# Designs tried in a protein design chat: VH-VL binders against q0aze0. Part 83

Target 1, 268 residues: q0aze0
Amino acid sequence: MKIILVNNRFKENTEKKAQEIAGQLSALNVEVIIDNGLDEPYAGTVDFIMVLGGDGTMLRAARRYGQRAIPVLGVNMGTVGFLSNIEINELAEYLPLILREEYSLEARMMLEVAVFQQQSLLTRVFCLNELLLRSNSPRMLSFALEISGQKLEPYRGDGLIVSTTTGSTAYSLSAGGPIADPQLDAFIVTPVASHIINKRPLVVSPEREISLHLLEEREAIIGIDGQIKMDFGAENRVLIKRAPHPLLMVNLKAKPFFTSIDRSLQRQ

## First folded at step 25 (VH-VL)

Design TB11
Fold by ESMFold2, fold request of step 26:
Structure TB11 (fold): chain C 268 residues (1-268), chain A 123 residues (1-123), chain B 107 residues (1-107)
Amino acid sequence: as target 1 above (268 residues)
Amino acid sequence: QVQLVESGGGVVQPGRSLRLSCTASGFTFSSFNVHWVRQAPGKGLEWVAAISYEGSNKYYAESVKGRFTISRDNSKNILFLQMDSLRLEDTAVYYCAKDRIYYSHAFYGMDVWGQGTLVTFSS
Amino acid sequence: DIQMTQSPSSVSASVGDRVTITCRASQGIKSWLNWYQQKPGKAPKLLIYAASFRQSGVPSRFSGSGSGSDFTLTISSLQPEDFATYYCQQDNNRPLTFGGGTKVEHK
């Protein structure tokens, strides 16, 4: 069995715990690859991904590995989040179940984001929470939102968020979007400081294609999961659709979304 | 230079067929939606048809639906308009035009136009 | 189909005049309205897209305004090269439709 152990070496003493867990797994004849975020994603075949840390570390793991259809377990290192399943002090208890593959999987929709300069693809990334388009100056943006070839009224304001249902509790929520059940597949489109009266968040079928472009040159930024940023101007377009594969989250311990939602939101 | 050049216009008998071509150069033709627009002598502009950049969606004005067929060959950078069952009211200069936004299934304005090709009738 | 009504059908003006052309859609088209300029014997030229945004290379004396059903093209100080016919065109709905045109001509 080969496992990727994902940590963030700048957070919560996770390097020490990653080494301890790697030792435990090696003693059980499990090959361990440690991904601390500095090197390129491991390119080889693996059976399981274990994420040590909070939601941010999970978002990076999802971007790097989410399209490989590999089970991903979130292990909480002491802070409450939405994406962890077990606590670090419970890992020894659950290791036998992990090794015997005695767990269920929960699928979480991801976004496929393609950013273009003119007709040339600049980047294609997969993300778990959201794409943000926002102004990078005191001037507001004017931009077009196209959903499967249907043009909405041009947006004017600070920007727009296109999120998954998993991302509904992240930046989308702060911008006034609804909390969505992460078991649903949908896009949530949330304006950021819109100057257009009657612009409300939209819930959109996951089968739609969503695209954005500026109607005039302005300094703007694309943000992805709050972790990747890139400049965006009048020659750019972004195309968004449902990613080919969902993130496959391991469920070892029941974590009812609705009974824990208020505690998890304390982190907002 | 970004350029569109129409050809295939001429004098034809009512009820017959004619095929117009539009050759594109200086831009990535396969990335843009394209249109046919016509203008009868001394009259205004009339949108005729459009086709999506990959060729999968085709749209027609009601006045030509069922008689005209738009198509494209992205490997040769050519837009076509097959005009069947021609009528006297189809007399016009026919322009091809490029939509301004790439990789879109909507229309955002026609920013590059050809010089036009004239379709008229004998007798 | 959305009918686009332009007025006036023609206007006589002098160099330096402020010229205003209006366009009315038969139903709401949001801000998805374009303006084109056409001189005799030539293809149209895009001036304004999405109601108010100037196409590259279009002088700042051209401006567009409006949303919903009523739209205006304004030439703030008419120049000799601006004598032409102007068309509005909506791209909110298919089929796309043009207005009847407004000829701006020398006094």
Scores: ipSAE 0.824, ipTM 0.924, lowest interface PAE 0.9, mean pLDDT 92
Fold by OpenDDE, fold request of step 26:
Parts: C-alpha cells; sequence; structure tokens
Structure TB11 (fold): chain C 268 residues (1-268), chain A 123 residues (1-123), chain B 107 residues (1-107)
C-alpha cells in the first residue's frame, strides 16, 4: 500500500504529525509520500490520500489529486470545518480499517474551471468548492452569465460565485447562498453584492455549462477555492463545467451533515 | 488585421443555385460563431443564417429555410452559404460577420463584417 | 419572431445636434440589443452591444440605454462622420432580427 500524507508546510504541527504518521505507517510496511505543498504533486500511483489539517488543506489536496479517483480522508487537526471525517486523535483507532480498505466512499462533485484569453487557454483547474469572479476595485462589475447557451440579464455587482454543493457552506454561504446537501450534484450561482436587491441565487443542473465574461473593461479577479487568484479582464472568459471525476471522500465514521451545520456555522 | 472577405456573388437566373464564400483572417476563425446577413438594394439589414463555432448548430431565417445551407471549414477559415432555388427576392448584398464573443453558444453582436458580395438576377 | 420597431425612419440634423433614435421590441429581450452604423456602400459597424456598452474604438458621444423592450441610441453631439444609417438588432431570441433603420442626414 502507498499513501500520500497531505499537510500544510506553514503549520508546524501538521508537519510534525505527518512525519510521525509516516514513521508509523512505514513500520507497517506502508510506503508514504509527504506532500506539504512545496513541490509538484506526486505523479506516481497511490492507493490512499490522508489530509492532515483543515478544509483549506483538503481543497488543495482535491485540486492536486482529485482527478485521479483516489480515496481521500480528511483528518482534522483542531480546526472547524466540513471536509474532515475524523479527528487526529482518532487516527490510531481507524488506521486498521484504512489499511484493510474497510471504509465507504462519498463522491463529491468538483468543478472544471477553464480561463481563456483571446481564445487561448490560460489555465484549467479542478476545484472542490467554488469559482469566484470579483471586482478588484470599489466599482461594480458588469458581466454576462451564460448557462448552456442561455443568456441571463447582465449582472451588475461586486461579483459572482459558482460553487459546488460541497462549496455551499464556504464563501457562497457568506454571500447569501443556500446550504446544499453535499450528496447532491449541482451548481450554485450566488451573486456577490448585486445592484439588484435580494437577487436570488441559482441552483443549476450539473449537466449544464456556465460561462462568464465582462461586458466592459474593469479590474477584476478570478478566485478558485480562495487559494488561486488571477487577474480577469474584458478579453478573458471563464467556462465552468462539472469535472469529469468526483472527489472520492473517505467516510470512516458517521458525520451527519445537517445535524452538524448549526454547530459548525456558529463557530465561524 | 482582422477581416472577412466575401466572394461568389454575381448574376444568376431564378431557380438556380449559387455558393457564397467568406474567408476569415487575422483571428481564430474556429472560435467564433459566424453569420450571414443580407441587404436588398435600398433596404435594411436582414439576418439570414448563423453557424456555431464548432459547426454543429445551424440557424436560419424562415425566408431561406429549406433553400439555403450554411457551413464552414475551420481548417481553411472559410464560411459558406449554399443558396438553392434562388428567388428574385433574394437579391441583395450578402455580408458575412463574426460574433463578438468566442466559444459561446449564444450571440453577443457582430463586431467584424466583410465588404459584402452582390447577388442579382438576370431577366 | 421578435419584431423590432425603429423610429424615426429618418432624421435631419446639423453638426453639433443631439440625435436620439429609439427601438422597441415586440417582447422583452432583456439587454441583448445591439446598435450598428452603416455608411453608404460600406458594411455595418457595431457601435453598442448589450444595450449600453460601447464597442472598442467607438467615440463617447455614442451611448445606448434601455432594457426589456424599449431602447435608445443617443449621439450627444453629431459630427460630420456620423451621417449614416443606424440599425438596432436583437440577439436574445432566434431568429435574430433588425430594426428598419434610421437614416441620419444633413439638414
Amino acid sequence: as target 1 above (268 residues)
Amino acid sequence: QVQLVESGGGVVQPGRSLRLSCTASGFTFSSFNVHWVRQAPGKGLEWVAAISYEGSNKYYAESVKGRFTISRDNSKNILFLQMDSLRLEDTAVYYCAKDRIYYSHAFYGMDVWGQGTLVTFSS
Amino acid sequence: DIQMTQSPSSVSASVGDRVTITCRASQGIKSWLNWYQQKPGKAPKLLIYAASFRQSGVPSRFSGSGSGSDFTLTISSLQPEDFATYYCQQDNNRPLTFGGGTKVEHK
């Protein structure tokens, strides 16, 4: 068995723990690769990914490895979030199950985000939570939203979020989006400070394609999962689709989503 | 230099066929929806047909449906309009035009036009 | 089909004048209305897209407004090169349809 431990190099406690766990796994004849985000993603084949940290680390792991159809376990290290399944102090208890591959998997839809400039592809990213279009100035954006070739009324406001159902409890929620069942595949399109009072978010079928472009030259940015940022102008266009592969999240213990919402949200 | 150049116009007899061509240069032709728009002498503009950037979707005005066929060769940067069963009312300057937005299945205005090619009829 | 009614059909104006052209759609087309300028013997030129946004290179004296079914093209101060025929065009629905045109001519 070969396992990737994903941690955050900027959090010393996660690095230390990753090394400790790596030692334990090695003693059990498990090959271990540690990914702290410094280097490129490991290109070889692996059987399991263990994410040590919080939601941010999970998002990074998803972007780096989500397309490979590898089981991904979130191990929380004292943070509040929605993407971890067990706590670090529970790892010893569940380790035998992991090694025997006695766990269930939950498929989570990811986004395929393609950003273009004058017909050239700038970047293509798979992400678990959301794509954000946002003004980089105090001025409002004017942009076109197209869904499966259908043109909506031009948007005016600070920006727009296109999120997965997993991402519904992330930035989309802060912007007034609905809380979605993560077992449901859908896009959530949430306006950010629209000039239209109480503009409602859209829940869109995962079979549809979404595109955005500015109607005038303004300073704007594209954000992906709050970790990737790039400039976005009038010559750019973003195309959003359901990723061809979902993230396979490991479920070792029952963690009822809806009963945990109040607790998790109150702590934020 | 972004441009479209129409050709193939001329004098034709009613009931006959004519094939118009539009050659694109200076931009990625295969990334844009393109249109045919015609203008009868001394009259206004009339949308005739459109084809998606990938060539899979074709749209026609009712006045030409069943008689005209729009097509494209992205490898050669050429747009075509096959006009069959031509009628006197088809007399016009025919323009090809590209849509403003690339990789779209919707239309957002025509930002580049050719000079047009004239189709007329002999008595 | 969406019918586009453009008015007036012609307008006589002088250099420096404010010129207003209106376009009405038979049904709502949101903001998906374009304006074109055409000079004699020339191809049309895109001026305004999405009702109110100027195409690159278009002078600021040209402005578009409106949404839904009523739209307006305004030339704040007519210049000698602005004498031409103007067309509105909707692309909210297929088939695409043009207005009848407005000829701006010298008084």
Scores: ipSAE 0.902, ipTM 0.954, lowest interface PAE 0.5, mean pLDDT 95
Fold by OpenDDE, fold request of step 26:
Structure TB11 (fold): chain C 268 residues (1-268), chain A 123 residues (1-123), chain B 107 residues (1-107)
Amino acid sequence: as target 1 above (268 residues)
Amino acid sequence: QVQLVESGGGVVQPGRSLRLSCTASGFTFSSFNVHWVRQAPGKGLEWVAAISYEGSNKYYAESVKGRFTISRDNSKNILFLQMDSLRLEDTAVYYCAKDRIYYSHAFYGMDVWGQGTLVTFSS
Amino acid sequence: DIQMTQSPSSVSASVGDRVTITCRASQGIKSWLNWYQQKPGKAPKLLIYAASFRQSGVPSRFSGSGSGSDFTLTISSLQPEDFATYYCQQDNNRPLTFGGGTKVEHK
């Protein structure tokens, strides 16, 4: 068995714990790779991914490895979030099940985000939460939203979020989007400070494709999962569709989503 | 420089066929939806047909449906309009034009036009 | 099909004049209206897209407004090179349809 431990090099606690766990796994004849985000993603074949930290670390792990259909376990290390399944102090209890591959998987839809400039592909990213288009100035954006070839009324406002159901409890929620069942596959399109004060979010079928482009030259940015940022101008387009592969999240411990919403949101 | 150049126009007899061509240069032709628009002498503009950037979707005005066929060769950067069963009312300058936005299945205005090719009829 | 009614059909104006052209759609087309300029013997040129956005290179004296079914093209101060025929065009629905055109000519 080969396992990747994903942690955050900027959080010393996670680094130390990763080393400790790596030692324990090695003693059990498990090959371990530690990914703290410093280097490129490990390119070799892997059987399991363990994410040590919070939601941010999980998002990074998903972007780096989500397309490879590898089971991913979130191990919370004292943070509040939605993407961890067990606590770090519970790992010893569940480790035998992990090694025997006795766990269930929950498939979470990911976004395939393609950013273009003048017909050239700049980047293609698979992400778990959302894509954000946002003004980079005090001025509002004017942009076109296209869904499966259908043109909506031009948007005017600070920006727009296209989120998965997993991402519904992230930035989309702060912008007034609905809380969605993470077991449901759908796009959530949430306006950010629209000139239409009560503009409603859209829930869109995962079978559809979404595209955005600016209608005028303005300073704007694209954000992905709150971690990737790039400039976005009039010559750029972003195309969003369901990723061909979902993230396979390991479910070792029952974690009722809807009963934990109030607690999780209150602490954030 | 982005450019479209039409060719193939001329004098034709009613009932005959004619094939127009439009050669694109200066941009990635295969990334844009393309249109044919015609203008009868002294008259306004009339949309004729459109084809998606990948060539899989074709759209026609009712006035030419069943008679005209739009097609494209992305490897050669050429747009075609096969005109069959031509009628006197088809007399016009025929323009090819590209859509403004790339990789879209919607239309967002035509930002580049050719200079047109004239189709007329002999008595 | 969506019918585009353009008015007036012609307008006589002088250099420096404010010129206003209107276009009405038979049904709602949101903001998906384009304006073109055509000079004699030349191909049309895109001026305005999505009702109110100027195409690159178009002078600021050209402006578009409107949404739904009523649209306006305004030339704030007519210049000698602006004498031409102007067309509105909707691309909200297929088939795409043009207005009848407005000829701006010398007074």
Scores: ipSAE 0.902, ipTM 0.953, lowest interface PAE 0.5, mean pLDDT 95

Design TB11
Fold by OpenDDE, look of step 25:
Structure TB11 (fold): chain C 268 residues (1-268), chain A 123 residues (1-123), chain B 107 residues (1-107)
Amino acid sequence: as target 1 above (268 residues)
Amino acid sequence: QVQLVESGGGVVQPGRSLRLSCTASGFTFSSFNVHWVRQAPGKGLEWVAAISYEGSNKYYAESVKGRFTISRDNSKNILFLQMDSLRLEDTAVYYCAKDRIYYSHAFYGMDVWGQGTLVTFSS
Amino acid sequence: DIQMTQSPSSVSASVGDRVTITCRASQGIKSWLNWYQQKPGKAPKLLIYAASFRQSGVPSRFSGSGSGSDFTLTISSLQPEDFATYYCQQDNNRPLTFGGGTKVEHK
């Protein structure tokens, strides 16, 4: 068995824990690769990914490895979030099950985000939470939203979020989007400070494609999962569709989503 | 320089066929929806047909449906309009034009036009 | 089909004048209206897209407004090179349709 340990190099406690766990796994004849984000994603084949930290670390792991159909376990290390399944102090208890591959998987839809410049592809990214378009100035944006070739009324506002159901409890929620069942596949399109007071979020079928582009020359940015940022102007377009593969999240411990929402949100 | 150049126009008899061509240069032709728009002498503009950037979807005005066929060769950067069963009311300058936005399944205005090619009829 | 009605069909104006052209759609087209300028013997030129946004290179004296069914093209101060025919065009629905045109002529 070969396992990737994903941690955050900027969190010293996760680095130390990753080394400890790596030692333990090695003693059990498990091959271990540690990914703290410093280097490029490991390109070799692996059987399991263990994410040590919080939601941010999981998002990074998802972007780096999510398209590879590898089981991903979130191990919480004292943070509050929605993407961890077990606590670090529970790892020893569940380690035998992991090694025997006795666990269930929950498929979480990811976004495929393609950003273009003058018909050229700038970047293509798979992400677990959301794509954000927002103004980089105090002025509102004017932009076109296209869904499956259908043109909506031009948007005016600070920006727009296109989120997965997983991402519904992230930035989309802060912007007034609905909380969605993570077992549901859908896009959530949430306006950010629209000039229309009652502009409603849209829940969109994962079979559809979403496109955004600016209608005027303005300074804007694209944000992905709150971690990737890039400039976005009138010559750019972003195309969003369902990723070809979902993130396979490991479910070792029953974690009732709906009954834990209040607890999780209150602690954030 | 972004450019479209029409050709194939001329004098034709009613009931006959004619094939127009539009050659694109200076931009990625395969990334844009393209249109045919015509203008009868001394008259206004009339949209004729459009084809998606991939060539999979074709759209026609009712006045030409069943008689005209729009097609494209992205490898050669050429747009075509096959005109069959031509009528006197088809007399016009025919323009090809590209849509403003790339990789779209919708239309957002025509920002580049050719010089046009004239189709007329013999008496 | 969506019918586009322009008014007036022609207007006589002088250099420096404010010129206003209106376009009405037979049904709502949101903001998906374009304005074109055409000079004799030339191809049309895109001026305004999405009702109110100027195409690159278009002078600031040209402005568009409106949404739904009623739209306006305004030339704040007419210049000698602005004498031409102007067309509105909707692309909210297929088939795409043009207005009848407005000829701006010398007074």
Scores: ipSAE 0.895, ipTM 0.947, lowest interface PAE 0.6, mean pLDDT 95
Fold by ESMFold2, fold request of step 26:
Structure TB11 (fold): chain C 268 residues (1-268), chain A 123 residues (1-123), chain B 107 residues (1-107)
Amino acid sequence: as target 1 above (268 residues)
Amino acid sequence: QVQLVESGGGVVQPGRSLRLSCTASGFTFSSFNVHWVRQAPGKGLEWVAAISYEGSNKYYAESVKGRFTISRDNSKNILFLQMDSLRLEDTAVYYCAKDRIYYSHAFYGMDVWGQGTLVTFSS
Amino acid sequence: DIQMTQSPSSVSASVGDRVTITCRASQGIKSWLNWYQQKPGKAPKLLIYAASFRQSGVPSRFSGSGSGSDFTLTISSLQPEDFATYYCQQDNNRPLTFGGGTKVEHK
């Protein structure tokens, strides 16, 4: 059995804990690859991914490994978010179940994001929460939103968020979007700092293709899961669709979304 | 240089067929939606047809639907208009034009036009 | 189909004049309206897209405004090269439709 331990190299307790867990697993004849974010993603075949940390570490793991159909377990080491399943002090209790594969999986839709400059692909990334288009100057953006070949009224404002249902509790919520059940597949399209009454958030079928481009030259940025940022200008377009594979999240401990939502929103 | 060049116009008899061609250069033809637009002598512009960048969606004005067929060959950078059952009201200069936004399933304005090719009829 | 009505059909004007051309759609088209300029014997040239944004290389004396059903092209100070015919065109709905044109002529 081969697993990846994903941790954050900037948090000393996660590195130390990752080494401790790797030792425990090696004693059980499990091969362990540690991914602390410094090296390229591990390219070989693995059976399981264990994420040590908060939602940010899970987002990085999803971006690196989410299209590989590998079970991913979130292990909380501090402030409880939306994406952890067990606490670090419970790992020893659940480890036998992990090794016997006695757990369920919950599929979470991901975005496929392709960013172009002119006709050339700059980058293609897969993300769990959202793409943000946002002004990088005091001026408002004017931009076009196209959904499966249908043009909405041009947007004018600070920007736009296209999120998954999992991302509905992240930046989309702060911008006025709805909380969505993460078991649903959908896009949530949320305007940022719009005063226009008829520019409400949209819930959109996951079969749609969504695209964005600026209607005039402005300094803008694209943000992906709050972790990747790039300049965006009048010669760029971004195309967004449902990723080919969902993130497969491991469910060992019952954490019903609706009973825990208030606690998870009370972030430190 | 971004260019579109139409050809295939001429003097024909009513009821005949013609095939117009539009050759593209200086840009990635396969990334853009393209249009045919016509203008009768002394008259205004009339949109005729459009085809998506990948060739899968085709759209026609009601006046030509069922008689004209738009197509493209992205390997040769050529746009076509097959014009069947020609009528005297089809007398016009025919322009091809490029839409301005790449990899789109909608239209955002025609930013590059050809010189046009004339279709007329003999009596 | 969306009918586009331009007015006036022609305008007599002098160099330096402010020229205003209007375009009305038969139903709402949001802001998805373009303006083109055409000189005799030449292909049209895109001036304005999405109601109010100038195409690259278009002089700042050209401006567009409006949304919904009513749109305006303004030439703030007419130049000798601006004597031409102007067309509006909507791309909100298929089929795409042009207005009838407005000829701007030297007085």
Scores: ipSAE 0.818, ipTM 0.921, lowest interface PAE 0.9, mean pLDDT 91
Fold by ESMFold2, fold request of step 26:
Structure TB11 (fold): chain C 268 residues (1-268), chain A 123 residues (1-123), chain B 107 residues (1-107)
Amino acid sequence: as target 1 above (268 residues)
Amino acid sequence: QVQLVESGGGVVQPGRSLRLSCTASGFTFSSFNVHWVRQAPGKGLEWVAAISYEGSNKYYAESVKGRFTISRDNSKNILFLQMDSLRLEDTAVYYCAKDRIYYSHAFYGMDVWGQGTLVTFSS
Amino acid sequence: DIQMTQSPSSVSASVGDRVTITCRASQGIKSWLNWYQQKPGKAPKLLIYAASFRQSGVPSRFSGSGSGSDFTLTISSLQPEDFATYYCQQDNNRPLTFGGGTKVEHK
């Protein structure tokens, strides 16, 4: 069995704990690859991914490995979030089930985000939570939103968020978007400080294609899962689709979304 | 230099067919939606047809639906309009035009136009 | 189909005049309206897209406004090269439709 152990190298407690867990797994004849964010993603075949840390570390793992159909387990190390399944002190209890592959999987929709400059692809990224378009100056943006070839009224304001249902509890929520059941596949389109035009959040079929471009030159930024940042101008265009594969999240311990929602939101 | 050049206009008999071509240069033709627009002598502009950048979606004005066919050859940078069952009211200068926004399935304005090709009828 | 009604059909004006052209859609088209200029024997030229945004290279004396069903093109101080016919055109709905045109001619 081969496992990728994902941690954040800039947090010493996670790096130390990753080494301890790697030792425990090696003693059980499990091959361990540590991904602390420094190197390129491991390209070889693996059976399982274990994420040590909070939602941010899970977002990086999803971006690196989410399209490979590998089970991913979130292991909480102190910060309560939406994407962990077990606590670090419970790992020994659940490890036999992991090794026997006795767990269920929950599929979480991901976004495929393609950013262009003119007709040239600058980047293609798969992400779990959201794409943000926002102004990078005191001036408002004017921009077009196209959904499957249908044009909405031009937006005027600070920006727009296109999120998954998993991302509905992230930036989208702070901008006034709805909380969505993460078992649903959908886009949630949430305006950021809309001006002149009273725009409401939209819930959109995952089969739609969404695109964005500016109607006039302004300094803007694209943010992806709060972790990737790119300049965005009048020559750029963003195309957003449902990613080909969902993130496969491991469920070892029951984590009922609706019975715990208030507690999880208080920790944001 | 971004250019569109129409050809294939001429004098035909009513009920016959004619094929117009529009050759594109100076831009990535396969990334943009393109249109045919016509203008009868002394009259205003009339949108005729459009085709998506990849060629999968075609749209027609009601006045030409069933008689005209729009198509494109992205390998040769050519837009076509096949005009069948021509009528006297089809007399016009025919323009091809490029839509402004790449990789879109909507229309955002026609920012580059050809100079047109005239279609008329013989007695 | 969405009918686009332009007024006036023509206007006589002098260099330096402020010229206003209106365009009314038969139903709401949001802000998805374009303005074109056409000189005799020439192809149309895009001036304004999405109701109010100037195409690159268009002088600042041209401005567009409006949303919904009622739109205006304004030339703040008419220049000799502005004598031409102006068309509005909606791209909110298919089929795309043009207004009937407004000819701006020298008095």
Scores: ipSAE 0.827, ipTM 0.926, lowest interface PAE 0.9, mean pLDDT 92

